VHH binders against Putative asparagine synthetase [glutamine-hydrolyzing] 2. Designs and how they scored, part 7

Target 1, 228 residues: Putative asparagine synthetase [glutamine-hydrolyzing] 2, of Methanocaldococcus jannaschii (q58456r2to229)
Amino acid sequence: CGINGIIRFGKEVIKEEINKMNKAIKHRGPDDEGIFIYNFKNYSIGLGHVRLAILDLSEKGHQPMGYNVDEDKIIYRDDELDRADIIIVYNGEIYNYLELKEKFNLETETGTDTEVILKLYNKLGFDCVKEFNGMWAFCIFDKKKGLIFCSRDRLGVKPFYYYWDGNEFIFSSELKGILAVKEINKKENINKDAVELYFALGFIPSPYSIYKNTFKLEARQNLIFDLD
Below, E stands for the ipSAE of ESMFold2; O stands for the ipSAE of OpenDDE; V2 stands for 0.75 times the mean of E and O plus 0.25 times the DockQ between their complexes.

## First folded at step 1 (VHH)

Design q04 (framework vhh_7aqx_2)
Fold by ESMFold2-Fast, scan of step 1:
Structure q04 (fold): chain B 228 residues (1-228), chain A 123 residues (1-123)
Amino acid sequence: as target 1 above (228 residues)
Amino acid sequence: QVQLQESGGGLVQAGGSLRLSCTTSGFTFDDYAFSWFRQAPGEEREFVGAITWSGGSTDYADSVKGRFTISRDNAKNTFYLQMNSLKTEDTAVYYCAAGSEYYLSDFSAYDYWGQGTQVTVSS
């Protein structure tokens, strides 16, 4: 699977931008694509997902996936996501999701680990990641609290890159997802420190990236962005 | 040859339903996003609805949202527009379009177009 998103203060995020990001990383998930756009007073959000269906291409596995807390209902259709209180894009596998369902007495309707993540986030907040045994990269938009919560697994198995310039936060499973919507002039925007580290080490260590203002979310790292 | 061919247009009474089909050939269907546009006499083409390359996301113009549904059938190389609760202002020539890029409002960005099919809604 692959994940994409833009959080912007100022000009609205448009669906075409998220679609371009999804297309750039289509090889990660050729079986399904989803897009969510939300515009509010001070910010604009777009979330995208491309899905690789290993066992079942059920519509119930579609992302972005939302949760309406008052109705106790999962929303997996893009055109209904405005009704959700918490929305996620997620790439990974939570190996112990059935055990977590039992431990926290969760009622589920989709049979997915994605739903377990949403419901545990609702119950435990950020501490939900302490319960997970698996590999993941995700972004949660908590509409009621006005915040973004991003997380990467403890070993850094699933990739998560982001761009931040003080006005927009753009993330993707791959750098080329960010490049699909953020033009970077190689000569003007190369991170010289990252290039030097590559020559010295044979790779660019986290959190560095070859491009300015562009980073890789580190293993075990969470990022919380308050929109208010 | 690349071809998009509409069918299912015609005359229908207000409140009725029609289903338009767009059958395609000459390109890899699964790699394209699909849209429907319409054009009333003397007007420019306007967006009606779109479906992405995977079929996982759809968009509609506000004027048709809740009444029209776009879908695709990759096995048949065909995509559809189900039109319900038709109004007289829905009268137009309906065009299907295919694009490697997804653009809701820029119809000039689409790679291929059908010839159009007339939909007339009588009161």
Scores: ipSAE 0.000, ipTM 0.337, lowest interface PAE 12.8, mean pLDDT 81

Design q05 (framework vhh_7aqx_2)
Fold by ESMFold2-Fast, scan of step 1:
Structure q05 (fold): chain B 228 residues (1-228), chain A 121 residues (1-121)
Amino acid sequence: as target 1 above (228 residues)
Amino acid sequence: QVQLQESGGGLVQAGGSLRLSCTTSGRTFSDYYFSWFRQAPGEEREFVGAISYSGGSTDYADSVKGRFTISRDNAKNTFYLQMNSLKTEDTAVYYCAAGPLYSDYEWYDYWGQGTQVTVSS
């Protein structure tokens, strides 16, 4: 699977931008794809997902996936996501999700670990990641609280890259996802310090990349944006 | 805006214990982490430990895990670093910090002034 997103302050995110990002990383998930767009007065959000189905192509595994807290219902159809309070795009596997379902007395309808993440986030907030055993990269949009919550697993197994310039936050499982909507690879945008670190160390250390304003989310790291 | 102030530093013998306190004032954010960093003479600031606003999530540097415990008392607007089995290598200026991410020095928005901890043999 692969995840994509744009959070922008001012100009609207359009569906075509997220579609371009999904297309750029389609090799990560050729079996299914989804898009969510949300526009509010001070910000605009687009989330994208490409899915690799190991079993049947069940609709219940579709992402972006939403949770409507008042109705206690999971939303896995793109055209219904505007009714969700919490929306996620997620790439990973939570090995202990069935144990977490029992431990926290969660009632689930999809049978997915994605649903357990959404419901445990609703119950525990950011502290939900402490309970997870697995590998993950995700972005949660909490519409009710007006915030974005991004997380990467303890060992940094699942990739998460992002661009941040003070006005827009763009993330993707691969740098080429960001490149589909932002020309970060122009010569003038090369991060000379990161290139020099590569020469000195033989690798570019996290969180850096060779492009200015473009970073890799580090292992075990969380990133939170207040949208208000 | 958040203001942070450390207390509890001092001189202690190796193998001993010390508790640092960090009092917070001003507006606190429910999505912030509260953390301890330390800086030994001639070295960079390094992460020691962090606790979430709710107190439900904690993280520690490998060098202190099992010896140090971070906790908070919301009624007193204070969070603590309990340091046990102190080693001479723990000698440093200890700083408390608050920010939306933990373990990355550059992401912390608010810092205390620091308190000296000296561990003698």
Scores: ipSAE 0.000, ipTM 0.117, lowest interface PAE 17.9, mean pLDDT 79

Design q06 (framework vhh_7aqx_2)
Fold by ESMFold2-Fast, scan of step 1:
Structure q06 (fold): chain B 228 residues (1-228), chain A 120 residues (1-120)
Amino acid sequence: as target 1 above (228 residues)
Amino acid sequence: QVQLQESGGGLVQAGGSLRLSCTTSGFTFSSYDFSWFRQAPGEEREFVGAISWSGDSTDYADSVKGRFTISRDNAKNTFYLQMNSLKTEDTAVYYCATDSLFDYESYDYWGQGTQVTVSS
C-alpha cells in the first residue's frame, strides 16, 4: 500500500491533485484507490491511498477509512467520508491488533487492523501508538479536534516523506508522490548538505532528503499539526 | 535511522574464501529484503546477490552463481555473503543494501563498504 496527502492553508486542494499523487505511486497498491477531500474556511485537506490486495479484497479494507464516533460506525466508501469524525490513510500491519481488540474491549465491524487503529486513537489519543506492535506509517485527520496526527513505526520500516514550507504540508510514501504536485526536483531546490552527506556516508540519513523543505519522518516519530 | 555496517573483508588468494557480514539497525530486520553490491575502481556499482525477507528466495548475478551464497540470521539482525572459489576479478569494495530500494527508488540505504582483494 501507499499513502498521500495535502494540507493547505488558503487555496483549496482539488481531487485531481490527489489523483496525480495516487497515480505516481500506483505500483505500491494497484488493486484499489481512494480519495478524500475536505474544505474548511482556513484549511483544505486531501488524503489518498493505494491498496495492495494481498491482505483483503473486500470493500471493508478500503482507505481512506473513517470513523463516526456518535454512530459507532466505520465508513469505507469515499462518497460517505464526509460523515466521519476521524479519517485515516495507513500503510502497514499491526501484528497484535486482535489482542488489542480484546484488551480494550473494542467492537469491530471490518475485521481490519485499520479499524483498531481508528478506535484506539479515539479511546487513547496519541498514546495509542504505544500499544502497537508492527510496522506502520499513517496520517489521521481528527475533524472534531481540528488536527493532523502522523506517525511512523518504531524501527522506521514503512516510508513517510513530507514537504513543509510554512503554508502547505504534503506527504507521501515516496518522493515521486510529492513530485506529482510540487516541483521540488528543480536544481535550485537540491539540498547540498544532504548530497554531501550521501558522498561521505553512502546514504542520506533521516530526516533529510536531496530536496529542500522535504524530509523523511524518522523512526518512532510523530507529527501533530494543529489546524486552528 | 536505517543503518547498515559491513565487516569481514580482507586480502585472500585466488581459490580462497571470505565471509562478509552486514549488521543492521533502525528497522525491523525480519521484514526486509537484503542485497549485496560491489564496485571495482573505475567501474559502476554492480549487483551481486539478494535474499528475501522470508529467507526462502535468493537471487545472484551470473558471475557469482555457484560460488557465492547469501544467508540471514534474524536473531542477530545480520545477513551474510559467503564467497567461495574467489577470482582476481572479484576484487572490489562490497556494499550491503536494503532490497526495498529497487521497489522504492526514493530509498538509497547502503553500508559504508568493505574492501575485498583477491591476489593471484
Scores: ipSAE 0.000, ipTM 0.111, lowest interface PAE 16.1, mean pLDDT 78

Design q07 (framework vhh_7aqx_2)
Fold by ESMFold2-Fast, scan of step 1:
Structure q07 (fold): chain B 228 residues (1-228), chain A 124 residues (1-124)
Amino acid sequence: as target 1 above (228 residues)
Amino acid sequence: QVQLQESGGGLVQAGGSLRLSCTTSGRTFSSYAFSWFRQAPGEEREFVGAISWSGGYTDYADSVKGRFTISRDNAKNTFYLQMNSLKTEDTAVYYCAADEYFGSDLYPSEYDYWGQGTQVTVSS
């Protein structure tokens, strides 16, 4: 699978932008594609997902996936995501998700680990990641609380790159996803300090990349944006 | 501080098998994730497969999934690409790469260390 997103202040995210990002990383998930767009007052959000369906081609595995808390229902169709309170794009596998379902007395309808993540986030908030055993990179949009929650697994197995310039946050499983909507690779955007560190150290130290304002979300790292 | 060297390339008939090896020098083997890339004449370098630091996670390009297997041997400071059911379109120079992060999702230029490459030719 692969994940993509844009959170922007002042200008609307357009569906075509997320489509370009999904296309750029389609090799990660050729079997399915999803897009969610949300515009509200002073911010605009787009989330994208490309899915590799190894064992289960069910529509119930489709992402972005939403959860409507009041109705206790999962939403896995793009045109119905506006009814969700919490929406996720997720790349990974939570090995202990069935154990977590039992431990926290969760009732589930899709049989997916994605649903367990959504319901545990609703129950435990950010601390839900402390319960997970697996590999993951995800972005959760909590519409009612007006916040974005991003997380990467403890060993940094699943990738998460992001661009942040103070006005827009763009993330992707691959740098080429960000490049599809932002010219981070232009000569003037090269981080010369990172290049100098490479010659001095033989590598570019995490969380930096060779491009300005572009970073890797580190292993075990969480990132939270308040959209107030 | 890590150097990579490929071996095991060569000529093989379509339908045959080859195993590539990548050996490292230094004390860093067990702390890295490893990947294989390939580059055919006139094309860009493309991802083939990756194995995590722990060996507990592997990933493969769709074109090789089910035919190629990546593995590592920490005692020998070596990791491998077992290539089965080879096709003529698998003909390329194969490169090994090392990175602290899982490699399947990085641009080639993002990897910390690269080998010199080894030629694989699959005859029809």
Scores: ipSAE 0.000, ipTM 0.121, lowest interface PAE 17.4, mean pLDDT 79

Design q08 (framework vhh_7aqx_2)
Fold by ESMFold2-Fast, scan of step 1:
Structure q08 (fold): chain B 228 residues (1-228), chain A 124 residues (1-124)
Amino acid sequence: as target 1 above (228 residues)
Amino acid sequence: QVQLQESGGGLVQAGGSLRLSCTTSGLTFSRYAFSWFRQAPGEEREFVGAISRSGGSTDYADSVKGRFTISRDNAKNTFYLQMNSLKTEDTAVYYCAAKFYTSLGYTPSEYDYWGQGTQVTVSS
């Protein structure tokens, strides 16, 4: 699977921007895609997801996925996501999700680990990641609290790249997702230090990427944006 | 029209103290986390200290722990670096920096806004 998003303080995010990002990383998930757009007084959010489903294209696995807390209902249709309090785009596997369901007495309706993440975030907040055994990269939009929560797994297995310039935060599973909506690939935007590190070490260490203002979310790292 | 402006730098003898101030304008101060960085000639900018959005947590580079203290005053839109027991190795241009999001890392490129820098020179 693959995840994409734009959080912007200014011009509204439009569906076409997220669609371009999804297309750029379609090879990660050719079987399904979803888009969520939300506009509020001072910010605009777009979330995208591309899904790889080898055996079953069940609609219950569709993302972005939302949770309506008052109704205790999962929302997995793009046109209904406005009713959600918490929305996620997620790439990964939580190996112990059935144990977590039992431990925290969660009622679930989709049978997915994605739903367990949403419900455990609602119950434990940011500390939910301490309970997970698995590999993940995700972005949660908590509409009720007005914040964005991004997380990458303990070992840094699932990729997460982001761009930040003081006005917009753009993230993707791959740099080409960011490039689809932001032209950071000009020569003047090359991070020469990261290139030199690659020549010296044979790899570019986290959090750096080849482009300025563009980074890899490190293993175990969380990012939290307050939107109010 | 966001500005960060450092003040309080200068020349001081080893073992002395200085307090740096960073005054901000054009941003909602309470929504930002703040840090100090420094850069010696021929070196990269390195992290010195950080204060969270709420002011409830601070973090410091190993080289300054126990000697430097970062603080913030939301009413004055200003944050500070109190530098005690200064060493010649502390000689650098000191930069104040602001970031909107909260993260565990303090990489210079994660910061949204920067001051122009203030020189601190420590002589033996």
Scores: ipSAE 0.000, ipTM 0.148, lowest interface PAE 15.3, mean pLDDT 82

Design q09 (framework vhh_7aqx_2)
Fold by ESMFold2-Fast, scan of step 1:
Structure q09 (fold): chain B 228 residues (1-228), chain A 119 residues (1-119)
Amino acid sequence: as target 1 above (228 residues)
Amino acid sequence: QVQLQESGGGLVQAGGSLRLSCTTSGFTFSDYWFSWFRQAPGEEREFVGAISGSGGSTDYADSVKGRFTISRDNAKNTFYLQMNSLKTEDTAVYYCAAGDYLEFSYDYWGQGTQVTVSS
């Protein structure tokens, strides 16, 4: 699977932009894709997901996935996501999700770990990640609270890159996803220090990437955007 | 079995030119970024340049900008490094590599070809 998103405080995010991002990382998830667009007075959000269904495809695993708290209902169809209170794009596996379902008395309808993440976020807020055993990268849009919550697993197994310039936050599982909508790869934007670190260490350590203003979300790191 | 093989190295005078080739086999050539790296005696390997799978994007190290050009020929499963205005400081073993340049993760490497630039 792969995740994509744009949060912008200027021009509206349009479906075409998220579609370009999904196309750029389609190799991560050729079996399914989804897009969510939300425009509000001060901000615009797009979320994208590409899914790999190794055995077979189930509609109930579709992302972006939403949760309507009052109805206690999961929404997994793009054209119905505006009815959700909390929306997620997620790449990972939570190994203990069935134990968490029992521990927190969750009623679930999809049989997915994605639903457990949404419902535990609703119950515990940001502290939900302390309960997870697994590998993950996700972005949650909490429409009721007006915030974005991004998280990466303890060991940094699942990738999460982001661009931030003070006006737009763009994230993706791969740098090529960000490149699909933002020209970060011009010569003046190369982070020479990150390239040198690769040869010293055999990898570019978090939070750096080879481009300026473009970073890896560090292992165990959470990022919270207040949308005002 | 994935194979990368360099050729075109040799001895050249400062101010001269050389063209290195890297011939590949065992994978879908158009799906990969290709890069050149070099290593001088007693030094770490350093990045030289990269080209995207489509050939539409290239990146270069500051030390070679304006002098070196990377290109590819998909019909021959080969990519190239054209080296112009060579300096003695360009003396190194040059390696070709295939992988994900954007992640800076290279899965396949050639054996290297020696380039010596004399004054």
Scores: ipSAE 0.000, ipTM 0.156, lowest interface PAE 13.7, mean pLDDT 80

Design q10 (framework vhh_7aqx_2)
Fold by ESMFold2-Fast, scan of step 1:
Structure q10 (fold): chain B 228 residues (1-228), chain A 123 residues (1-123)
Amino acid sequence: as target 1 above (228 residues)
Amino acid sequence: QVQLQESGGGLVQAGGSLRLSCTTSGRTFSEYAFSWFRQAPGEEREFVGAISWSGGSTDYADSVKGRFTISRDNAKNTFYLQMNSLKTEDTAVYYCAASYDLLTDYESAYDYWGQGTQVTVSS
């Protein structure tokens, strides 16, 4: 699987931008694709997902996936996601999701670990990641609280890259996803300090990348973005 | 935009040598850093080596250091991987890749890729 998104303050995110990102990383998830666009007051959000059928190819595994808290209902159709309070794009596998379902007395309708993540986030907030045993990279949009919550697993198994310039936050499972909508790979945009670190260390240490304003989310790191 | 094509793969005995070539198209050859990656059967793609846009810096995976040498010929729009003292573990499909003016072992930093060439090292 692969995840993509744009959070922009000002000009609206359009579906074509997220579509370009999904196409750029389609090799990660050729089996399914989803897109969500949301515009509100001072911000615009686009979320994208490409899915590889590892666990279940049913429509109930489709992402972006939403949760309507008042109705206790999962939304897995793109055209219905406006009804969700919490929306996720997720790449990973939570090995203990069935144990978590039992431990927290969760009722589920999709049979997916994605749903367990959404419902535990609703119940525990950011602390939900302390309960997970697995590998993950995800972005949660909490519409009611007006925030973005991004997380990467404790060992840094699943990739998560992001761009931040003060006006837009762009994330992707791969740098090429960001490149599809932002020309960060021009010579003038190379992070010379990160390249110098590569020569010195033999790798570019997280959170840095070879491009200016572009970073890797570190292992165990959470990123919280207040939209209001 | 740059297009890449590998050549020089084939069957070789352990302890032998092979030279892979990657021919590029486009007017901006001298502005790119180039790399080689490989993918063994049932394995993920891994970094092998890279050469900077100027040719003044090279980097190699630990498993090939001292055995493989990457080089470039700007006049021919071609770069090479000289593989010496080949081991059966070097058996893989080898891919060349290009990145605009940066030297890195991150697969996702490379926008342009060749189709791959098979290298088989027998005992």
Scores: ipSAE 0.000, ipTM 0.093, lowest interface PAE 19.3, mean pLDDT 80

Design q11 (framework vhh_7aqx_2)
Fold by ESMFold2-Fast, scan of step 1:
Structure q11 (fold): chain B 228 residues (1-228), chain A 125 residues (1-125)
Amino acid sequence: as target 1 above (228 residues)
Amino acid sequence: QVQLQESGGGLVQAGGSLRLSCTTSGFTFSSYAFSWFRQAPGEEREFVGAISGSGDYTDYADSVKGRFTISRDNAKNTFYLQMNSLKTEDTAVYYCAADSWYELGDYSTGEYDYWGQGTQVTVSS
């Protein structure tokens, strides 16, 4: 699988932008794709997902996936995601999801680990990641709280790249996804400080990359954006 | 004018060895991490092995661990894949790739900045 997103303060995110990102990383997930667009007073959000189905081609595994807390219902159709309170794009596998379902008394309807993540986030907030055994990269949009929560697994198995310039947060499983919507000339947009650190230290320390404003989310790192 | 050129492919019998080379030009070799990928007919391009920009870290696909070794020579702007104990399942076109993100960790094909054109490796029974 692969994940994509744009959170923008100002100009609206349009479906075509997320579609370009999904196309750029389609090799990660040729079996299914989805797009969610949400416009609000101060921000605009687009989330994208491309899915590689190994054992289950069920539509119940479709992403972006949403959870409506009041109705206790999972939403896995793009045109119905506006009804969700919490929406996720996720690439990974939570090995202990059945144990977590039982431990926290979760009732599920899709049979997916994605749903367990959504429902455990609702119960535990950010601390839900401390319960997970697996590999993951995800972005959760919590519409009720007005925040974005991104997480990467403890060993950094699943990739997560992002761009941030103070107005626009763009993320993707691959740098290529970001480049599909953010025009970066490698030579002109090189992060001189990161290059200087490489010459001084013999490596570019995380979270930096050689491109300005572009970073890789660290292993076991969480990123939280307040959208207010 | 950036180029990656593979060499060293060919026909070899099962149990044999080959060493692939990837010669590069047009960019600062020492600032890049490098990987080898392969593609069998009708299949997607799959990761084989990687070496970090520093040369201190390497990683391999489970199917080749213990048999293949990746290395680099910054003075020659070249990196290598030493393939030992070859199996018929190793038959594929082998591609070299360059990644400006010089640390290891992301081996998705879209992450790589530059690619070679490929070299055929055929392992007979």
Scores: ipSAE 0.000, ipTM 0.130, lowest interface PAE 15.6, mean pLDDT 80

## First folded at step 2 (VHH)

Design q03c (from q03, 16 letters changed; framework vhh_8cml_1; at its last look DockQ between E and O 0.02; V2 from the best seeds 0.00; counts 0 for: pae O 12.5 > 2, unsure alone 63.8 < 65, placed apart)
Fold by ESMFold2, look of step 2:
Structure q03c (fold): chain B 228 residues (1-228), chain A 123 residues (1-123)
Amino acid sequence: as target 1 above (228 residues)
Amino acid sequence: EVQLVESGGGLVQPGGSLRLSCAASGRTFSSYAMGWFRQAPGQEREFVALISGSGGYTDYSDSAKGRFTISRDNAKNTVYLQMNSLKPEDTGVYFCAADRYYLGEWDSEYDYWGQGTQVTVSS
């Protein structure tokens, strides 16, 4: 699976931008894709997802996935996501999700670990990741709290690249997703600090990449935007 | 915009303790990640501690871990740094900083800075 997103603090996000990002990483998830767009007065967000569903093509595994807290309902159809309070795009596997359902007495309707992430985030906030045993990269948009919550697993198994220049935050499972909507692959955008580190160390360490303003989220790292 | 004023610095003996405060003014204090940095003369500012806007995530430099505690009281718009087991190497000007963008460590560029409070650890 693969995740994409754009958060802007001045200009709207249009669906075609997320379409381009999803197409750029479609190799990661050829079986299904989804898009969420939300344009608000101070910020705009687009989320994208591509899914590999080798054994199960059910619609209940579709992402972006939303949760309407007041109604206690999961939303997994793109055209219905405007009713969700919390929306996630997620690539990973939470090995202990059934144990967590029991431990926190969660009522679930989809049978997915994605739903468990959403409901535990609602109960525990950012600390939900301390309960997870698994591999993950995800982005949660919390409409009521006005925030974006991104996270990567303890070993950094699932990829998360991002671009940040003070006006827009763009993320993707692969750098190619970012390149689909931002022209940064020029010689002038080479990150000189990353090159220097490569010559000193023999590799480019996290969080650096070879392009300016473009990074890898580190293992065990959370990244939070307050949108207000 | 946010204005930050540090207090609580002073002269202390090695092994002693100090509690720094950072009073914030402006809207939506709970929306900002807050950090403490320090600077000795002729050196660059270095990271000390970080706390998320809600208070749910904290992070520390290697030298601060186990000795310093960052906390916040969003009702009072104040961030604290409790410093225990102080060493002469902790001497410097301590700055409070605020950032809407939060990464939990060293890649974060803070939007607002205070003017600093002096901490001196000597016998």
Scores: ipSAE 0.000, ipTM 0.232, lowest interface PAE 10.9, mean pLDDT 81
Fold by OpenDDE, look of step 2:
Structure q03c (fold): chain B 228 residues (1-228), chain A 123 residues (1-123)
Amino acid sequence: as target 1 above (228 residues)
Amino acid sequence: EVQLVESGGGLVQPGGSLRLSCAASGRTFSSYAMGWFRQAPGQEREFVALISGSGGYTDYSDSAKGRFTISRDNAKNTVYLQMNSLKPEDTGVYFCAADRYYLGEWDSEYDYWGQGTQVTVSS
């Protein structure tokens, strides 16, 4: 699976942009894809997901997944996500999701760990990640609060790259996803510090990336954006 | 802060059984996943088993599967490791660990560790 997203101020996000990102990382999930676009007065959001089906390719596993809090309903269809209060794109596995259902008395309709994430976030907010055991990278758009919440697991098993320049936040499971929509002059925008680290360590450690304004989310790190 | 104290180790013959216990301090025991690790002389510490806060999820190393059972009693703040059909290869110091996160058998960065208890399997 793979996740993509664009949060932009002052310019609308179009479906084609997210589609390009999804295509760029399609190898991570060739079985299904989803797109959510939300253009508001002050900000625009696009979320994308590509899915790898292990067992069944059902609508219950489709992402982005939405949660309507007032109706206590999960929204599966992209064209209905406008009804959601909370929207998530998620890559990973929460091992203790059934335990969490019991612990927090969560009623679920999909049976997925994704739903558990959504509902637990609704209950606990950002602290929900402290309850999670597993691997994950996700981005939550809380429409009601007007915020973005991104999170990566403790060991950084699931990748999360992002671009930020003060006006536009672009994230993807792979750098290629970002590059699909963000023009970066590779020669001029190489992060020399990152390159040096690469030669020294054999890898580029978080939060550094090979390009300027591009980063890897650190293990066990959260990103929160207030959109209002 | 959580303090962990292991017990139940000892000398046993091949094919024998042992039950290890780990008592945890604190009031939030159920919020921690618990794990057992072991370290043989001259070897790296290796994962044995883990159990989620409520016990709803368990996982084992390949060597432990079918022989070892991890369980917990949250009312007693204790995690257990029932070890059956013990082999000489199971000899080592067994450590109890507590963590809010676990990612499987490869995650050895638990928040808290016990002092360990010696398990020796020998004829």
Scores: ipSAE 0.000, ipTM 0.257, lowest interface PAE 12.5, mean pLDDT 87
ESMFold2 (binder alone), look of step 2: mean pLDDT 79; pTM 0.801

